# VH-VL binders against Poly(ADP-ribose) glycohydrolase 2 (parg-2), part 2

Target 1, 213 residues: Poly(ADP-ribose) glycohydrolase 2 (parg-2), of Caenorhabditis elegans (q9n5l4r222to434)
Amino acid sequence: ENWKLRETNLLPDVQVFDKMSIEETALCTQIDFANKRLGGGVLKGGAVQEEIRFMMCPEMMVAILLNDVTQDLEAISIVGAYVFSSYTGYSNTLKWAKITPKHSAQNNNSFRDQFGRLQTETVAIDAVRNAGTPLECLLNQLTTEKLTREVRKAAIGFLSAGDGFSKIPVVSGWWGCGAFRGNKPLKFLIQVIACGISDRPLQFCTFGDTELA

## First folded at step 3 (VH-VL)

Design g17 (from b12 with heavy chain Y102W S105E; framework fv_flanvotumab)
Fold by ESMFold2-Fast, scan of step 3:
Structure g17 (fold): chain C 213 residues (1-213), chain A 123 residues (1-123), chain B 108 residues (1-108)
Amino acid sequence: as target 1 above (213 residues)
Amino acid sequence: QVQLVQSGSELKKPGASVKISCKASGYTFSSYAMNWVRQAPGQGLESMGWINTNTGNPTYAQGFTGRFVFSMDTSVSTAYLQISSLKAEDTAIYYCARHLDWYDERGYPFDYWGQGTLVTVSS
Amino acid sequence: EIVLTQSPATLSLSPGERATLSCRASQSVDNYLAWYQQKPGQAPRLLIYDASNRATGIPARFSGSGSGTDFTLTISSLEPEDFAVYYCQQRSDWPLYTFGQGTKLEIK
């Protein structure tokens, strides 16, 4: 008798975007780069990616009141948040602005489910924080414990909570690569693996940083 | 210049209530959370919790729920700590300190502290 | 709850000497560790945050090192004004941040 391993292509479909931000996508699962506490510093005056998203989508503020600290095998999913206003500037220069045409998906009935909710999922996942020199930060990330934690966290976050999202792309970027000192190539690979595990396409936003290309 | 100025010392009897103030100046009050820290005579620092100065929502450490109330008044940039049904073990110096967490940025720890308010509970 | 244990409880040294203060966490706090100085009758003063970053206005003789569970505060050459109580604080375990019990640095 012959034994043969079933061959499966576990690589996801990956698209890389240089100029599109995560917040500008509509029919997708948008990844929100979170701290352990949902909303990060938005309620304390923060103005980075997670905080800006909550300010643009005020109904997401309600989720902060309903969710506890995110655990290693947990992610928080929010469906149907409406982009009420746009913004210009960053941090202490942040200004409110009118909704632009790039948010026009909110006015398109084809992006709404049977209950009238926008088919946009926002998933919050927190990253490991690293300390020390660039080499020390990289070596910390390459331990079995940290690699397993990060892959599992991303995979759990990329799994759809409901019908209709499982085949919609995951839109993400440099998860944990700012103040958390994550290695950009490593974090990209972790997210590729996680999308493979969750069987979802990945749309990756580089924000003008083309180190991977 | 950033300053946190606390109210003066209090001498109270057991069962009384006290309200301590912490007035902030030199920065945008709602941009930083306000923390409360207790130090009993001869003891170390004990975190009591904090109040979100943007929303007014308090978070209490275990052991500081019930009798302790954090509040604030944005119009005068002041945070308050109220202690009801005072007990002898509440005798301590109470400090306020500001703090800011930022996702994907360096957090600002307890970088500025009030001078402390001594509360003495005696019969 | 993450417990921080500082050692020694008391350290007796002379001006000009090097001081090394230890803080050990019961579980990993990554680099979310700060150091504070408190003089008698005064509020605490932030010295070091994120394990190794000196706060604004803190003299270069103060340095922090370590990660995970083992952390050290070093004062390279003690000045008379450095004799105080030193506290470590972890900020990894949201929503509440706990302090160590303190190390008293006293003149010999």
Scores: ipSAE 0.000, ipTM 0.429, lowest interface PAE 15.1, mean pLDDT 69

Design g18 (from b12 with heavy chain L100Y Y102F; framework fv_flanvotumab)
Fold by ESMFold2-Fast, scan of step 3:
Structure g18 (fold): chain C 213 residues (1-213), chain A 123 residues (1-123), chain B 108 residues (1-108)
Amino acid sequence: as target 1 above (213 residues)
Amino acid sequence: QVQLVQSGSELKKPGASVKISCKASGYTFSSYAMNWVRQAPGQGLESMGWINTNTGNPTYAQGFTGRFVFSMDTSVSTAYLQISSLKAEDTAIYYCARHYDFYDSRGYPFDYWGQGTLVTVSS
Amino acid sequence: EIVLTQSPATLSLSPGERATLSCRASQSVDNYLAWYQQKPGQAPRLLIYDASNRATGIPARFSGSGSGTDFTLTISSLEPEDFAVYYCQQRSDWPLYTFGQGTKLEIK
């Protein structure tokens, strides 16, 4: 057997932040929790992490018109989107607010390239939907097929698309744990494994989706 | 256990109105939209639209605007369908079914259904 | 509006046989397609969602396949309780979710 094909690194650097949202980091790859159709329900009244992200960054709305439905081994990368507003709450409690000081990195020229674009990459990956009771949702996620799909999807999304991003952190959160009813410990483990496969540090934000249920 | 329980059958004359109910239990009422589906005698399933149980905002399919009103009462976890100026063609079984988490659940299935309410309109 | 066309309208088979039911969409619904079973006098029951995921409690003999515009529901070996009307439903064209006209599976 070829030893190169057997080697895996499943132990990336992992940092957990309970006071930082995904949108507040610069010089990183930010994970956008997507519906299969990029942008989800933002044009039709949705308000989960992906829709909130697109509403805060209207530049990303153009990507909905350019991309077909995401396949199981596909991810969509967007570079340099600017955060135009802040928010509090989630879905029915959503309230827009002024940009907080945590977003001030976007006003710092040291985080911009020669074209004036922010040095942030946003990668959209969709999660498997689950239906039924919490136990039924968990059991659906524990099949070999679903586990393999989710690890591959995350790994593809976490792969760097360009120079300068290959060794910077992947910043993520509770991917698929809201409306899609993913199990939080399982989704955390899947993302750790995916970062190991893609050879990227993981910065995990528990406040990215503070009202996940 | 999740249950949707609908009100009993109704027999009405043309021109009357009817209000049928769908009482939800076993889950957070405001986290799922309530869809209404009609099935005329010997016919297939016809989606009428749905109501966002968090905001109270209804969405009607084409052909179900005007005489049809979706409403709800969160204090009793109940959705309502009112039909005014009843016509013979309104004779059907009306189902409620939960779907769509208001958190963007496009593609979410109708996983629980009410038992159906038969509305008969005859003179 | 996306229109779903089911074929055949009626399928006559015997217990133990394989049933194949088709659903065709007038435009792509991606994988946002569900299948429901309705027995006489009963409310519909969810069988398959997102084209190929079996709902909880649904026997392994039921399977769904397809993507885009062409979808299939397969029952690998019919049991007597499987004779019912089957409906497909698209959930891609939010806010409207439409059903096919149904396929009646009846005993030969």
Scores: ipSAE 0.000, ipTM 0.457, lowest interface PAE 16.0, mean pLDDT 70

Design g19 (from b12 with heavy chain R106S G107R; framework fv_flanvotumab)
Fold by ESMFold2-Fast, scan of step 3:
Structure g19 (fold): chain C 213 residues (1-213), chain A 123 residues (1-123), chain B 108 residues (1-108)
Amino acid sequence: as target 1 above (213 residues)
Amino acid sequence: QVQLVQSGSELKKPGASVKISCKASGYTFSSYAMNWVRQAPGQGLESMGWINTNTGNPTYAQGFTGRFVFSMDTSVSTAYLQISSLKAEDTAIYYCARHLDYYDSSRYPFDYWGQGTLVTVSS
Amino acid sequence: EIVLTQSPATLSLSPGERATLSCRASQSVDNYLAWYQQKPGQAPRLLIYDASNRATGIPARFSGSGSGTDFTLTISSLEPEDFAVYYCQQRSDWPLYTFGQGTKLEIK
């Protein structure tokens, strides 16, 4: 039936960035665009956002051995992963690069806790996969079942890991909008609603897409 | 329109080699992995493995190492299956099929298939 | 490795009837299961992916259900062109993707 929702504002503070990488932020919850099995294709030569993230943070690969397939009401949180390398390019143009102070907040000691770990939470959430024409993909996403699943998945992922993260923004992007064929305006709206439910600011990275701003 | 067109049937003697082609059109070749599937006469479908069309790296299912080689040529949007030292048990129809090469392409369905290439090995 | 067992091996029905085909996995494949149709002399055709999602161009009479180890393909009202061999495929046990042995749907 109707669930009791938080009687809070569902319109969070939203900032949009055209030229910022999710991996370059700290003191935040970074959203990892995941496949249901944590780590995706990183061990199989994959080179998309999730796979690149795991390749840059080898300690996160241990989580693949410890976690089963992510269920609809589950998300995986990893706190304090250290970035050991940087990258340029994408897919077949992917190249390793040296870490510089400008690449990551991990080079700033003010973003570290008492144990020297980055105050950054990485949350893995998997998106619904769509197939067919753009219209067929959109119509599949507009069903009550799919809309509810996606809002719930994002909201669970955006929940704070603890008191230290409750006032820190969620940093995300076009969740499920590549090969999973998610509709960009719809996925943006879903994530805005999810941040409202979790009562957290949203910092949205468009990765050069000028249509939103 | 997406199409995968395979080379014609082959009749070979035991010990010979064969190279089957699968030419892709109607999409970006490097965006989809190419899979190979074997079907022996009167039998079901058997997955052989695939090739990553971005990197050229093949992955073989158990039982298809050694004599079987997956390769590709991006300039002509074509994937290849080579079988060396042919044996009678290699007689089968060989299919190519694509799946997405991004976002966990290993778990995406085989949405388009070639028409199949019959390889007959007999003396 | 994950083994897929399809039942029945052969299903004899008449046009207009409902067909129910089963695929059981030896261990959980979550929802990483697809269904394919193969007619004599033709390549397989994708029908259903991720257990329940119908592929583009597939008629509404085809539906998939199940998760974990027990999966079903249903054809609500058989048309003459539906008499074919049907295969399930798991994609959970990478890189050892496997097909079931097939169910032959034949006219009674």
Scores: ipSAE 0.000, ipTM 0.432, lowest interface PAE 16.5, mean pLDDT 69

Design k03 (from a05 with heavy chain L103W; framework fv_latikafusp)
Fold by ESMFold2-Fast, scan of step 3:
Parts: sequence; C-alpha cells; structure tokens
Structure k03 (fold): chain C 213 residues (1-213), chain A 122 residues (1-122), chain B 108 residues (1-108)
Amino acid sequence: as target 1 above (213 residues)
Amino acid sequence: EVQLVESGGSVVRPGGSLRLSCAASGFNFDDYGMSWVRQVPGKGLEWVSGINWNGGSTRYADAVKGRFTISRDSAKNSLYLQMNSLRAEDTALYYCARVYDIWTGYSPFDYWGQGTLVTVSS
Amino acid sequence: SYELTQPPSVSVSPGQTARITCSGDALPKRYAYWYQQKPGQAPVLVISEDSKRPSGIPERFSGSSSGTMATLTISGAQVEDEADYYCYSTDSSGTQYVFGGGTKLTVL
C-alpha cells in the first residue's frame, strides 16, 4: 500500500499511501487543505477535509478568530493540536465516534517539546479555485501566474516551524482537487517540487486513488 | 504493566517455514504499530519487519522481502511473523517490539519482549 | 544497501566524557535514535529524535546531529553505563529501519 519514486540528489523522497489518514500521523507536518479564511465553512456547516480537521481538533478553532484572510505568499502553522474524536462517513453520511485511543502518542511526554507541545505541526494552505469543464480547469492551472503561485504557496507551507521539524516528513494529499477542481497529476507534481525546494520528504495519501500506483 | 511475550522459535531445516507469535498485554494493542527485530547471538541488531496500528501498512527489510509476512490480530492482541524459505542467515533471536508514532517512519521502539530463538540448520 | 557506521568500541575512565558517533548519508534528513543494551537484556531507548532524552534517562546522556553524523554523549560516564550502544534511523526513502553495527562502551 505504499509506493515510492526513484531517488536522485535533486528530488525529495516520496512515499505514496492508500490507507493512511493525514490526521493519524505524529512527528510530522500535516497539510490542511484550507480556504483563504482559516477553518473554511466549519462554523457554517462545511464537511470537507479542512472542516473535518477543525472539528476533530477544536483547539484550532481559536486560530480562526486570530487570523485574517490568508494571502498568496502566506501559510498558517499550528503546533500541537490534539485529536479529540474520530469520525466515519463523509459529507451527509458523517458520524462522530468515541474519543480515539489510537493516538497514544498524544498522551506520551516523549513526543512533546520543552514547552509540552506535541511535535505534530499542522499547516494550512489554500488552493486556487477553478471553474468550468475539466479541460478549462486544467488550462487555468497551467498559466505561469497560477503555477508560480501554487508552487510558492506549497513551498512556504512546507517550511519547518523550527529546527526540530526539519527532518520530519510532510504528509499531504489531493490539495485543491475536490471542490476547487485541481488536476490531480498536476497537484501531485507541484507538491513534489515544493518538497524538493523545502528539502523535506513527502508522504502522500491517495485515499484509494490508484493513478500514482 | 506492558508485556510482550514471543513464542514459536524452533530448529528448522533450510527451505522450511516457521510462524512466530507475540502476545501483547497491559496496553491498548490497537494504539500501536509493532515490529520484529532480530539479533544473532553476540552480534548486532537488525530490523526485520513492521506493521501499523490497524494492519493497513507493512514494511520489510530487503533481506526478508518476499519470504516473510507480518500480520496482527486485534481480537487476540497478537503479532505474527510467517517465515518461509528459511536460510542459515535467518538464525537469530527474534524480538517483538512496540513502536509509538504508528506509521510516520520515525518511530522509536519503546518496549521489547525477551525474544524467541530461531535456528536454521540441517 | 544503506548502512549506519559506528566505531566498534570506545573506552573511557569513570567521570570522563564518552562520545559515540554514527555516520549515514540520510542523517541530514532523518532522525537518529540511540539504544543501550546490557548483556542478557533487551535494548533500552536512551535518546530519541537526535537530541531528546526520554523520561527516566539520566541527565548525563545527550545527543546531537550535524550533517551526516549523529553523536551520543555521556558526560561523566559511570561504570553502570558499560553496554553496547546502537544508533537507529531510516534510510533516505523512509522505508527501511537501519541499526548501526553497535559500539561497546568500556568504563574502566
């Protein structure tokens, strides 16, 4: 269920996972597929990746009140958010389950820094919204302006919050490929390039999509 | 009290098969990834295989890939290693070990069993 | 095959500083961990993530990593620190877990 690309000095290490959830990792930088306003529609009834993440980690909701709209060369980093529950289903079938015992690392002091914060970083990056047919959406993404923006946004988001995070992987998935209609192969390549620029390994979650396997 | 108890080690002939078991107790088994680590008596440690908390992801050392299969059973709180096509160089004490950060690839082994001895000889 | 290289032995007098090195090409991008193994016993984690000391491990143990080399330092080594020490990390792909060959620390 994992797959990897051939390594060279110019490419980051890439691992592709089918069954791994971004939220179930520890000792990593987790990418949150954000709206320009942090938290998206979580307070207005949204139920996609960003909204589900904030619902699982209520501590992150405070950040919505402290941050304005995210600008093109900005990303928001949150360190040490605790996962309080698990979920099943998606969108209109979403059901909350009992508090998850699966994340024992969150209750283990050996995974905390000197300030008592978990060494799990969550980084919110927003994607360009596309509209029209699949071809029209792809062509909109292939302009120099949009490509440069997306690569720079991802690279900035993949930067370490401090020295302790420089060796941990970036855990991400199909950034902007749902409601924002991003092209999956293009978004994968953009994130590979961004990890190369940021000098960090990439762990990519496909959620059952085998285009990269 | 966290306990890991290995069993199944035996003397087997080259080309034979053996299944090792590890019984876990004293913690929520489904919270942790698990690994097998081996050590030839008097020599160094060698990682053999790992499995994540729900069994959805497995990893193998190149030396055993294609011959060994790691699995787990949540109902029995047990870890297994199925060893096929055994070779003389597989002779070692096999430890069961617990890993904390589940499936990130940067997991320390925090608890170890006492090991079970596998000897491959004709 | 990827490997981590340690010196086979290090010897110090009680109260001296012991330094055990671990070299590997992936260490700039991958954390190092250190295990202590005494005769007849299973290994014990003494340093995690390059430099973090687990609860219950004496303050004299510390770790660092720079470039392709990780170092375990025991400041004011004591006779009970005699053991084999192993570094552990992943290869550059993150799919293999690799132990160093081990270093026998003698305190005499």
Scores: ipSAE 0.000, ipTM 0.487, lowest interface PAE 13.0, mean pLDDT 70

Design k04 (from a05 with heavy chain Y100W; framework fv_latikafusp)
Fold by ESMFold2-Fast, scan of step 3:
Structure k04 (fold): chain C 213 residues (1-213), chain A 122 residues (1-122), chain B 108 residues (1-108)
Amino acid sequence: as target 1 above (213 residues)
Amino acid sequence: EVQLVESGGSVVRPGGSLRLSCAASGFNFDDYGMSWVRQVPGKGLEWVSGINWNGGSTRYADAVKGRFTISRDSAKNSLYLQMNSLRAEDTALYYCARVWDILTGYSPFDYWGQGTLVTVSS
Amino acid sequence: SYELTQPPSVSVSPGQTARITCSGDALPKRYAYWYQQKPGQAPVLVISEDSKRPSGIPERFSGSSSGTMATLTISGAQVEDEADYYCYSTDSSGTQYVFGGGTKLTVL
């Protein structure tokens, strides 16, 4: 009802990082790039972002038993998953680099809840799948229907799941830009808009793509 | 046991340069962001600069942008602040502080050094 | 130039509750942290993320944040709590870290 307050919330705070993966952050909402079934192809030999995440965090594997196909306005939240391994490379170049936890946040008890879990939320959101040439894939994404779906899906995923998460950032990356052939600039803008809607800062990991950072 | 030890503070003339160092021990240096915070004796705290865990991102207070450069050396477990074009208002005790994870933007300064005094005067 | 505003001083008798406020336009979206500094010493974190008490900090210390104001509360203040207290937060963009001007707590 107050137009001044609405106008001040139009754009979120955005930070872009080129040397950090989503999984290495703490005290945040980490976005998991999912397919319609939680865990994707991890049980069938998949090796893209979602499958890598589940392999690094075995605790998340049990969520596959409890969750079915994700609908267009659904997101799945998991709190406190512990990272047991790290990796290097991606897809065809994937290599396991380390078995023990490395990040500093995992070693400080002040960032843990009453059960000893890290105060880190992981949210799974699936992206629109595109096919064809790069131009055909882009044009498929620029319809009102597809744009509205993607913005709403991201915004629902970016909303805080509980007390204490409203002031921490959303940490994300190239959502749906690999096998699903999403357009990187468009997916970046969709996530900026979604963070604006959810009133949360965005910390964007380019996963080695330094052209944007 | 976490320790941060600053050095390099001295008396310099306006327009001069100075490099501060901070030696870190007792923790995995590469897992933490680091910051410099200054304080005029008897006055308040002022954040000066920050650097993330791998040196890929740096931040500066508006008062020092373009004049100061923060850097780190993981092989030596050390943090540095190169100060150029020094002004009288840069006179302060400079603290080295550990920032949990500057990438998230919400890290506190959980450990501080004892500080090193920089005086800019004729 | 974003600022966090604190009163310059607060005085209480031993056993009274001390309340130190911190005002800033970004506090609805950003956590506040509180530091205690005694003469000749480096600051010590006494409250993190608006309301969390770090290990080793006495139970009498608590924090809260509502709208543009964060508050540090010391219930049953003791003479040893005499110090300068600073709030700390980030600006709305998350790129600048800002301390309040500091509040001198006197327990007499």
Scores: ipSAE 0.005, ipTM 0.513, lowest interface PAE 11.0, mean pLDDT 71

Design k05 (from a05 with heavy chain Y106W; framework fv_latikafusp)
Fold by ESMFold2-Fast, scan of step 3:
Structure k05 (fold): chain C 213 residues (1-213), chain A 122 residues (1-122), chain B 108 residues (1-108)
Amino acid sequence: as target 1 above (213 residues)
Amino acid sequence: EVQLVESGGSVVRPGGSLRLSCAASGFNFDDYGMSWVRQVPGKGLEWVSGINWNGGSTRYADAVKGRFTISRDSAKNSLYLQMNSLRAEDTALYYCARVYDILTGWSPFDYWGQGTLVTVSS
Amino acid sequence: SYELTQPPSVSVSPGQTARITCSGDALPKRYAYWYQQKPGQAPVLVISEDSKRPSGIPERFSGSSSGTMATLTISGAQVEDEADYYCYSTDSSGTQYVFGGGTKLTVL
């Protein structure tokens, strides 16, 4: 049975930010747009959001060695990782830089959980891959199977690791809308629904793409 | 040691304008959101406005929306509140407060200044 | 407009447990924070995120939140705990931040 049908209010609080990156947040659950293999192409010279995040937080690199390929009902959570470096540029122009205030926000959270971990969480979820024309990519996403999979994947990823995270916002962005060719309005709606299911606020970073602004 | 020092409070007439300043020291100013909180003499606390680490996001209480503008200057480690169209109900002690959440700038407050008094009369 | 509701006053004898409540429709989804204010002083954060005690705050202070009500508990209240206590939280949209009306704790 779909427990959702027994609820009366599943609409989450949504905030949209056009000038902030997911990595700039603290006291939140940060979504990592992942490959089925955690870390994507980091060890092979990849430099997209997932690869950049793992390189900024070296502690997350160890997770690649400890996790198998992610299944449809699985998500990977990493709690309390420190930011050791910052960066400038993108892909082939990527260069490491000293830590800036925005990229070290997680390290400045002085409140800790009962285990002494910083109250920041990074959750890796992989998106459906699409190929072909823009229309073909959209139609692939609109099947019941693909829609259900994406909503479930996001909802599982957005579920809190414990009581300490249930009121902390989920900070995300254009999940699967780059190399995986996801439809931006559709992926936004899927993440809104998933936050409703997990009962968490959504803070959405557009990376300067103002289609929703 | 973290210090927040407010200034700029004075007596102004209704409809007037005033700019409050808050000088921050003892921490990396750009790592924190900041808020203004006011307290009417003898009454309770009221959140007024908040600003995140880079000024890209601001929030205002409904009572001051459209009249007050919050801003920050990282080069001067200073927070400002520009108050326009002042009303008698704006009379209060105005506190500058530091916020741990870099994204929001409005909760929670871990350090407060001593406040600067604004009186709107006659 | 969104409001957080607190009782105006609570009175206990030294050593008794004081309980101060804060009621608001958004509290199931939003953290409550508690501030202590003594006369002539700026507020001090005594409980963060419903139940977390900041460093330097005495162990007798604790917090909890269930449904639409958050509670600040002072176990074995002492004379120096006499102060005004304010809860602080946001509305369901996360755009308006409000303090409760305040509770004057008297320890006599």
Scores: ipSAE 0.000, ipTM 0.492, lowest interface PAE 13.2, mean pLDDT 71

Design k06 (from a05 with light chain K29E G94Y; framework fv_latikafusp)
Fold by ESMFold2-Fast, scan of step 3:
Structure k06 (fold): chain C 213 residues (1-213), chain A 122 residues (1-122), chain B 108 residues (1-108)
Amino acid sequence: as target 1 above (213 residues)
Amino acid sequence: EVQLVESGGSVVRPGGSLRLSCAASGFNFDDYGMSWVRQVPGKGLEWVSGINWNGGSTRYADAVKGRFTISRDSAKNSLYLQMNSLRAEDTALYYCARVYDILTGYSPFDYWGQGTLVTVSS
Amino acid sequence: SYELTQPPSVSVSPGQTARITCSGDALPERYAYWYQQKPGQAPVLVISEDSKRPSGIPERFSGSSSGTMATLTISGAQVEDEADYYCYSTDSSYTQYVFGGGTKLTVL
């Protein structure tokens, strides 16, 4: 039960995008699919979603120095990281692409707050790791304990850092569905519920980060 | 089962200080926000202060802002209320309450202690 | 400073329906909760999120909210329902959490 949900506002606005990556969205809260240690293996040559994000936004690497291992009820918020590069491919097929000059979000002053930071919040949340057979992975996710943990983690992460973020969408994707073997329909539903709790629209990206081998 | 036990209530003079404690047991303390709610004997309930699950966010009723400080200690499964510059109007039974809301940490309350009495008198 | 307003008392005979109202400007956008308090006891949550009845609460208790008014209804009130009832909610910005002044229910 959630005290922020009312009968007239039970579900958030949900939009699904097949062609956008999370990093291409401006004026939003971007979800970073994190490891328990923020930044994962970026300093050791890792190239999963979180490591790629940190390589695209070097400013976020300072957060590795300031944060310990993320606990089950913790999330980390970073505001205003500048994206210096883009990429295509995944893992050993990763290729870098340059950002065009005047990319709107980074070069438009109307997207900046009073401190000159981009109005883009990045929130790191780590997912439950699943192992074993496909059935064992699914059953691990369907316990009350694991479901409660995942909803709480997402809800905490989706709560806005400030007043200016309460009206902008949460932009996310297949949280924990790659290397951690999360069930896609279940993870989608968990994030819809979490956005309902936080009273924020959800913009869900399916094309980016959806096919981790 | 779930149990909240308040202590520290006493008689103090106006302008004095007092620290209340609440010992929690029967649940994972770090999963819940906590609050203090007070009640003047024979009168209504008044929310005083709230703290979220990790202690990173606190809220105070206007009547106690700047005078009271709420805190928690995960190692001791305990909630505290430091009360400074006490006034006659602060005389009340102070309840420790567990917060149901996982996001804000301040409402509603699903479990309450029995309360500890604070009397501010000359 | 945000306030919730309740009548100070409501009296009914056993078996009659008791209705206790709670008025507040933020209630169209925020949930109301209802607590029952008997003499010498801590409060007990009897209705959550405007209309939901917690486990163990008798089915004669119900709640509703419309516009700036929330209502607690006790259908077929019994002597053991005699108590003080408080509504509880938050302001629109989630900075203040407020109880109504309380309603003393008397059941003859």
Scores: ipSAE 0.000, ipTM 0.427, lowest interface PAE 16.8, mean pLDDT 70

Design k11 (from a05 with heavy chain T104Y, light chain R30Q; framework fv_latikafusp)
Fold by ESMFold2-Fast, scan of step 3:
Structure k11 (fold): chain C 213 residues (1-213), chain A 122 residues (1-122), chain B 108 residues (1-108)
Amino acid sequence: as target 1 above (213 residues)
Amino acid sequence: EVQLVESGGSVVRPGGSLRLSCAASGFNFDDYGMSWVRQVPGKGLEWVSGINWNGGSTRYADAVKGRFTISRDSAKNSLYLQMNSLRAEDTALYYCARVYDILYGYSPFDYWGQGTLVTVSS
Amino acid sequence: SYELTQPPSVSVSPGQTARITCSGDALPKQYAYWYQQKPGQAPVLVISEDSKRPSGIPERFSGSSSGTMATLTISGAQVEDEADYYCYSTDSSGTQYVFGGGTKLTVL
């Protein structure tokens, strides 16, 4: 019975990976670290995770033209984007690269639905922007209003609209911990709680950061 | 035509070692993860080990951790299972199987070889 | 030592519906897969991701999953469907891959 699934709200299973990027996953809900305007600065020359993702999957750039500023309780889902290229580096070190074998596997028809779409979901969620010293940024994040906003935003983003994604893990990373100055341990805990609320396993990519290892 | 051909099965004494091989053809080997699944004749299936498409991640069933090592060679389109400290309970037909990915537990074994028999007897 | 539990045998008459169940505590969050194995042959995937039928599998095969139980259904079972059926899934951590003990289907 579907109602029994709502009663199994145990702490989610969490796996941590130090050598896997979010974009390398398939058969999952991939979290895209967005700003309030979908696509961030990709049309203005930016190169952070959201912008790199849109450049790797040109089909997702069409969504920028159809969406405006996201509200605090909104998330944007994109299903089945084809991966045409890969990349190496980050921000001002960004370099285009040839598609790896792993990306070719994601484009394989055996892992597509009946309409030929890849069985991966990309969900864009925006994080609170912080300013000031590291301590000031942390204290801004620890207010009841900011904590509630971030947990609910992540939980909404992690919820699947259909049963096809309910057993597929959420793959995420340091949401809002770059230019938005989020506290890494706090953001990890927020995402664990959000996965518990959405009743989904979490696969967390640290990109070599030892704070969580 | 996807084809997986296992070899290396033999009769060995407890405490001995064997290396199993699986030759893959008919698909881009580097696009897929691979696994070993075993079956005692007349009994059920048991997953043994898995490796992702670039060899950077491996997983093992609790029964074989510390004794078996899975590896792959992209140049030879081959999968291997190094079995050390063999026990009577390791006696089984060992299948090579293809998976999309071992890192995501929802990936099925979509193609299987014919199996190679390993017998551990005193 | 996570396990998937299946009945050891199920018997139906030709044309009847066969139902084979698979129980496991992680099934609310993990996909179930079903394999058919005939004597002397390698297993064949007949249902993937709870309910999806691979290319080439007869339409009489279907699957479902609800709570801690997954079910393989063969509507209008045929004599050629006699085989051992195994469910397959992962434990709750997604790191151990587990087969059920198997169910021998007899069509009499």
Scores: ipSAE 0.011, ipTM 0.531, lowest interface PAE 10.0, mean pLDDT 72

